VH-VL binders against PAX-interacting protein 1 (PAXIP1). Designs and how they scored, part 2

Target 1, 90 residues: PAX-interacting protein 1 (PAXIP1), of Bos taurus (Bovine) (a0jna8r94to183)
Amino acid sequence: ESCQIFFGITACLSQVSPEDRSALWAMLTFHGGGCQLNLNRKCTHLVVPEPKGEKYECALRRASIKIVTPDWVLDCISEKTRKDEALYHP

## First folded at step 20 (VH-VL)

Design a1 (from z5 with heavy chain S54R)
Fold by OpenDDE, fold request of step 21:
Structure a1 (fold): chain C 90 residues (1-90), chain A 123 residues (1-123), chain B 107 residues (1-107)
Amino acid sequence: as target 1 above (90 residues)
Amino acid sequence: QVQLVESGGGLVQPGGSLRLSCAASGFTFSRYAIQWVRQAPGKGLEWVSSISGRGGSTYYRREVKGRFTISRDNSKNTLYLQMNSLRAEDTAVYYCAKEGYTWPDWPDAFDIWGQGTLVTVSS
Amino acid sequence: DIQMTQSPSSLSASVGDRVTITCKASQDISNYLAWYQQKPGQAPELLIYDASNLETGVPDRFSGSRYGTDFTLTISSLQPEDIATYYCQQYDNLPLTFGGGTKVEIK
């Protein structure tokens, strides 16, 4: 059964390898989320493996954006529930 | 620490010219858009002009277009405002103000302000 | 141009009082609203950005909220050092525009 775990989420993927980016993109999209490479006001989440980079610094300024590691996406899917983003801050 | 310091204000006749400077320190100057905001004596705040981090984009309030020119020298960490054809209505304390975090097509509030420099236009 | 209608223009309250200042935007500006504090003879200082985010170093007695095009700055417990004029500002569209200001005094 399809689960819309990421409904309403627009994730910006940054500092992720092309292979991992493709996988995360597919997972997020399959489960009802949106993905993009550019960071802007439409983003609800920034997915980064490390706390570094210009996008990370920008997201820190914008409290409306949740900053999470790729593990957040994986764990949400494996447990079929949206996990607390705060636990996955890089 | 992050700091902005304005200079160049003074008394000038109507129709005269004045050049303001804003010296920046404590941050990567070229990464941030910077504004000029003015305040007439006893009045509120009024946006005047903006310039992008690299200086490629400039914006002006309608009343100063064609008379004021905003520019920056990133090698000197300095912002400028060339004011020509000055009018009595231009009398104000002029502040330079830094955007909190400059990002393409994503505006931000002004997190750092200078102490201002007074410009008085009077005959 | 986007008009920011700020109210009241002035108020006087006692130390410890809850103070509320309001700005209404003439159109939808999303969350692109800042609040500034300007003490007498000083430059403005940022208090709130993006309507409800507290700027670093600002006391948590300050808070901002949004309801559509109505924005509110709240001081939960007014302190003597809060004597100042407060301004809202939209940065959604050019030209950037400020509210008329609210002068806050202590009784």
Scores: ipSAE 0.609, ipTM 0.896, lowest interface PAE 0.8, mean pLDDT 96
Fold by ESMFold2, fold request of step 21:
Structure a1 (fold): chain C 90 residues (1-90), chain A 123 residues (1-123), chain B 107 residues (1-107)
Amino acid sequence: as target 1 above (90 residues)
Amino acid sequence: QVQLVESGGGLVQPGGSLRLSCAASGFTFSRYAIQWVRQAPGKGLEWVSSISGRGGSTYYRREVKGRFTISRDNSKNTLYLQMNSLRAEDTAVYYCAKEGYTWPDWPDAFDIWGQGTLVTVSS
Amino acid sequence: DIQMTQSPSSLSASVGDRVTITCKASQDISNYLAWYQQKPGQAPELLIYDASNLETGVPDRFSGSRYGTDFTLTISSLQPEDIATYYCQQYDNLPLTFGGGTKVEIK
């Protein structure tokens, strides 16, 4: 159920406040996902509030990475289901 | 408007030297690893040398190591290849090529190439 | 060194034909393989990177695939402007190495 939502996901969190980063990290890991601060080839998602920055540009190039705003994490948990990442592109 | 333009090719005698230049524009030059790739007339592509974005790391194919030196001047957006002790088998069109995105431990293909400059080593 | 064995060395096909070009790596290179197109008298241009990712501006009749160490470039419907020599290149490990090239011509 709630522990399953982010199964198989490894998210890189970028450009969020330390408080928001801690909250997003806890949300992702409690619901079965992984998190890290560095963007590398182990990541499946980049969580970023705005479509700018070096990590964003890198992630656009690699089809293996889906790019979402923090709202994707919040809405997935609120609705207890994995939302389509395309709807949350910054 | 991303562009690479090579220059400095020409005819030299065996044992001679040439310095190739590659002028870059339209991107932040210092962020990207850059390579030299050569192509003998009528033949395939062959990697020659690479340099990291900051210039701290350089790499060479075995056949040119010790004779060729890759360098870059990031203040001038220019890549160089100093070629010494030239041999007939060094005759080729020399291209510079940019790594598509330079990221730690995540290699990438060459997304932008120059037009090439011909080096002919002949008596 | 990682050897890239590319085949065929040349081919002729008709406009509209499906064309396939293969490269085999001598060891595992993950998906770090590119395909380049070099039209006569021009510099190479990137078509495909990371084995299957289409470079911006490249027509979608081009595609790439990987099975283990075997890589394939496919042109789903050959067009006159696709006359070129095609090269694969691995970028997993130094020295960087290219396949021998495939010259594609129209019958």
Scores: ipSAE 0.354, ipTM 0.779, lowest interface PAE 2.0, mean pLDDT 92
Fold by OpenDDE, fold request of step 21:
Structure a1 (fold): chain C 90 residues (1-90), chain A 123 residues (1-123), chain B 107 residues (1-107)
Amino acid sequence: as target 1 above (90 residues)
Amino acid sequence: QVQLVESGGGLVQPGGSLRLSCAASGFTFSRYAIQWVRQAPGKGLEWVSSISGRGGSTYYRREVKGRFTISRDNSKNTLYLQMNSLRAEDTAVYYCAKEGYTWPDWPDAFDIWGQGTLVTVSS
Amino acid sequence: DIQMTQSPSSLSASVGDRVTITCKASQDISNYLAWYQQKPGQAPELLIYDASNLETGVPDRFSGSRYGTDFTLTISSLQPEDIATYYCQQYDNLPLTFGGGTKVEIK
């Protein structure tokens, strides 16, 4: 039984290597979150390493989406708490 | 720096035709759906037509279907509205309006509007 | 079609007053609701999108809220430059539809 750190989170992974994408997907899912590659209205977070791309631009327009780097996911897990997304904006 | 500028309005007789243009600048034109919205003198805002970023999808209010045609030339950053069989009730200021950010199946508000161009249909 | 019932059609208030304008959608439109300000002789300008998000550059005295199909635009402290007609608009489904507008004047 894992800590549901990402309960209620639906993360879109963008511009992440296939290897990192798989790892992030597993981590998010294991800790109660959802993950997808397409960005849509169901997403709560965009995980992107750099502030660029169409998904990033879309997310900037939508205040309902938090934009974070992959480090946000890692740090949330390591510290067993949901970190402030604002500190992880790319 | 983002701008939309309408042109082509004028006086036309009932049954006549007119083509409006909307020149865009300051953004990647083809990435955004754009709308025509009109406003009759002293009245409220009324949506007229929409076109997707690449022009593959077009939509019209019922009252203008078959008479109006929305199109765009992305190489010229220009939106058009061909208006045929014009009626008195088509008299209005016509605005072009850009969606904030166009995304598949994810609608958005209109963040940029042109200054409008007046179309008067009268005998 | 989705009807947007906007009220009131007009109001007059004093500088500094709290002003509220309401729009009710005839069906669920989620949060796909925008508020626009149109000053006399000018084009509309976006104030609020997605029901409660303040557009960049818009003064924070403007705010939007949603409760089901009821939407409210609030001006916390009315200023002289706020004299305008305000419109709500749903963009959930075609045809896109606007409220009837609210003309705001200062006493």
Scores: ipSAE 0.630, ipTM 0.901, lowest interface PAE 0.8, mean pLDDT 96
Fold by ESMFold2, fold request of step 21:
Structure a1 (fold): chain C 90 residues (1-90), chain A 123 residues (1-123), chain B 107 residues (1-107)
Amino acid sequence: as target 1 above (90 residues)
Amino acid sequence: QVQLVESGGGLVQPGGSLRLSCAASGFTFSRYAIQWVRQAPGKGLEWVSSISGRGGSTYYRREVKGRFTISRDNSKNTLYLQMNSLRAEDTAVYYCAKEGYTWPDWPDAFDIWGQGTLVTVSS
Amino acid sequence: DIQMTQSPSSLSASVGDRVTITCKASQDISNYLAWYQQKPGQAPELLIYDASNLETGVPDRFSGSRYGTDFTLTISSLQPEDIATYYCQQYDNLPLTFGGGTKVEIK
């Protein structure tokens, strides 16, 4: 699609199956975002299905990281707009 | 209840040695980098040394390098500072302090401090 | 080494006053700046981390801000229990360095 829904976003994908990771990666990058597997200070988002794990706890401490479930990615694309991340906190 | 308790301070003559301990409780000790910070009487805070959570990396301020050795025993939840060749300018209260969250290449502030232990170096 | 220039070295203010304390870093440290409070005879306690994030349990009259390499701690309404020495500390690069401290007193 031609929308840049995820412009300026660098997402860390965590705790998703290899199949879901590949799909989420493609969805994010096709719509203007970046993806990576490591959580670090370059990230803007952590995509994680459950509120557990070391990456989740690290991200919770740093206000610069928004934490969302994979549904956030899907709904943003479906509705062609960046949804409020707070509604998608695991 | 997260806690750090220093011990081992005391009076020592110049050129002497002293070993400080910092006992940790209430958190998974091996997950966190720990620091020694000192404060001379009536003066400000000064970083002394740091050690990574697993103990693989150690760092020292220039003035203590070669004289002080930081170490940890994660099985005993204890941090140590071996202080050799002590000088009068090493006189200070020594605090241990925990990094708030230890993450690779993403440094953090010190969220928990011990009460301090006084080291006095004089003849 | 990154020098942290903290000012003023001391100040005296009335209960209820707005108090500001500044630190300037000698080079860019991003937002890796902490503020600590040290009450007389006690260990330091963390107030602010990442320049502006309030540590859990710290009263909301404390706040931090950053403009470039200039950092500010603000106490919106000074209370008697805020008598302490305040230190900034950068944690961007080793060696870790502290500002010289600001002693806050009630006048």
Scores: ipSAE 0.396, ipTM 0.816, lowest interface PAE 1.8, mean pLDDT 92
Fold by OpenDDE, look of step 20:
Structure a1 (fold): chain C 90 residues (1-90), chain A 123 residues (1-123), chain B 107 residues (1-107)
Amino acid sequence: as target 1 above (90 residues)
Amino acid sequence: QVQLVESGGGLVQPGGSLRLSCAASGFTFSRYAIQWVRQAPGKGLEWVSSISGRGGSTYYRREVKGRFTISRDNSKNTLYLQMNSLRAEDTAVYYCAKEGYTWPDWPDAFDIWGQGTLVTVSS
Amino acid sequence: DIQMTQSPSSLSASVGDRVTITCKASQDISNYLAWYQQKPGQAPELLIYDASNLETGVPDRFSGSRYGTDFTLTISSLQPEDIATYYCQQYDNLPLTFGGGTKVEIK
């Protein structure tokens, strides 16, 4: 069985290429998380490579949303543990 | 330098019409939902209407539906409130207020307010 | 509609006193609650958003907290410039609704 590292996580992706977006979506969902295109109240995380874009600006004001780079997703999977989001702020 | 400035208030008879304007400056107007909030003399704050940043969604309090119309012209950085069939209970200072950074259908706190314009409905 | 019951309607305290204002929501609104300060003859100003986040530029003597549907605005040390009416507001669901307000005066 796959490790449910992202259980309870609903991620929104921003400022990523279509190829990277598809890969991140697959990784998140495979490991028990959710993924969506739009940023809304259901989102727990915003995945963005750089601190820019409309979604980033919105998420900054929402304490309920953690902002991380794609490396957060990759490192969580490689180490089979949920990493501290604060270390992956863009 | 972020600012909202209301105008268009005045004295009007019951059944009359009035159009309020709110001029915005200092921020990207189209990215934010804007609200109208009113305050009757000596009373509390009351939400009236909301419009999304791009103008695609509008919302009204029950008591003003069918009488008031909110709209915006993003090319002019201006918000409007067309008020028809005015009643005495519509008498109030009308404020325009900007929501925090959010999506059209995701309400947020009002971080910027204008100084208000007085509407008096009386015979 | 979501009712916001605010208390007290008015209070008088001395400079330096700890002041507490409460709002109770008629249903779960998560943390979608704001606190505003309105000084006499002026427009409201945002103090707290999302129940406990201090707006930029607001003195840190202001704080907000949540316990279920009970929300509290606290002024740790009341200052003369804090004379105002304070309002809570929920933005969880439409229609947006405010509390009745609390008038704060200095003795």
Scores: ipSAE 0.424, ipTM 0.855, lowest interface PAE 1.4, mean pLDDT 95

Design a1 (from z5 with heavy chain S54R)
Fold by ESMFold2, fold request of step 21:
Structure a1 (fold): chain C 90 residues (1-90), chain A 123 residues (1-123), chain B 107 residues (1-107)
Amino acid sequence: as target 1 above (90 residues)
Amino acid sequence: QVQLVESGGGLVQPGGSLRLSCAASGFTFSRYAIQWVRQAPGKGLEWVSSISGRGGSTYYRREVKGRFTISRDNSKNTLYLQMNSLRAEDTAVYYCAKEGYTWPDWPDAFDIWGQGTLVTVSS
Amino acid sequence: DIQMTQSPSSLSASVGDRVTITCKASQDISNYLAWYQQKPGQAPELLIYDASNLETGVPDRFSGSRYGTDFTLTISSLQPEDIATYYCQQYDNLPLTFGGGTKVEIK
């Protein structure tokens, strides 16, 4: 089992319940990734279920940020590999 | 329609003062940082000064610090540049330009520019 | 201060030619580089931001790329309306600085 699926990733979680946020945070960090609450230029990913909000609009502008739904995190772990983020754009 | 319109340029003697204005419309002015950029005749572009969306932070190129003051009045959607102790090397077209998206600690390029106002400093 | 060294200072090319303009930063600026187009007598207009991202409404014959501190603006097929001076600009750190410009003409 790989614990480094998310190596090099810094995710900002947005628009998720506190329970889902805690679960996603644990999943990302246990598999080698970083998480934070604020979107800034250290982020590589925005995890957001819906295509709306200030963080989403900011991330759309930046080539450095990949935008994915929470399913991306779950499927990467389930399949033990980093899935193509483009397939998970909200 | 996002628009910036500069005004207040003109001919001034060395040591004189001038106040430039930049009127904004078509966007939420207070959300965006705004910059002054100048271009001497026949020369390239040179950043002069920046101000944060709420006006709490101001920044200046070294050659103008202490002589120029950037400010904004968000109730009037207007940016200002007060220019004191003017020198011949300040002669330029002055543009105001909007940061494309203003986000904390994440600078952006200038997506909308005004058409410029000419300042000539000559004896 | 971050120096932006832009080259060439001018170039002349035929309609349809591939044109490249380069800009080198004196230190790492990540991807915080913009390209502007300034037509004679007009204000600059944003073409590319974040090194490679096309501004809305810019024709796709324009592209930008980054290799370390070296940045390139490419016009894949030069058109008559592309006659202008092009400037790079870093926005990673203050003072914000521009390259010296590249004047592009049709021969």
Scores: ipSAE 0.373, ipTM 0.820, lowest interface PAE 2.3, mean pLDDT 92

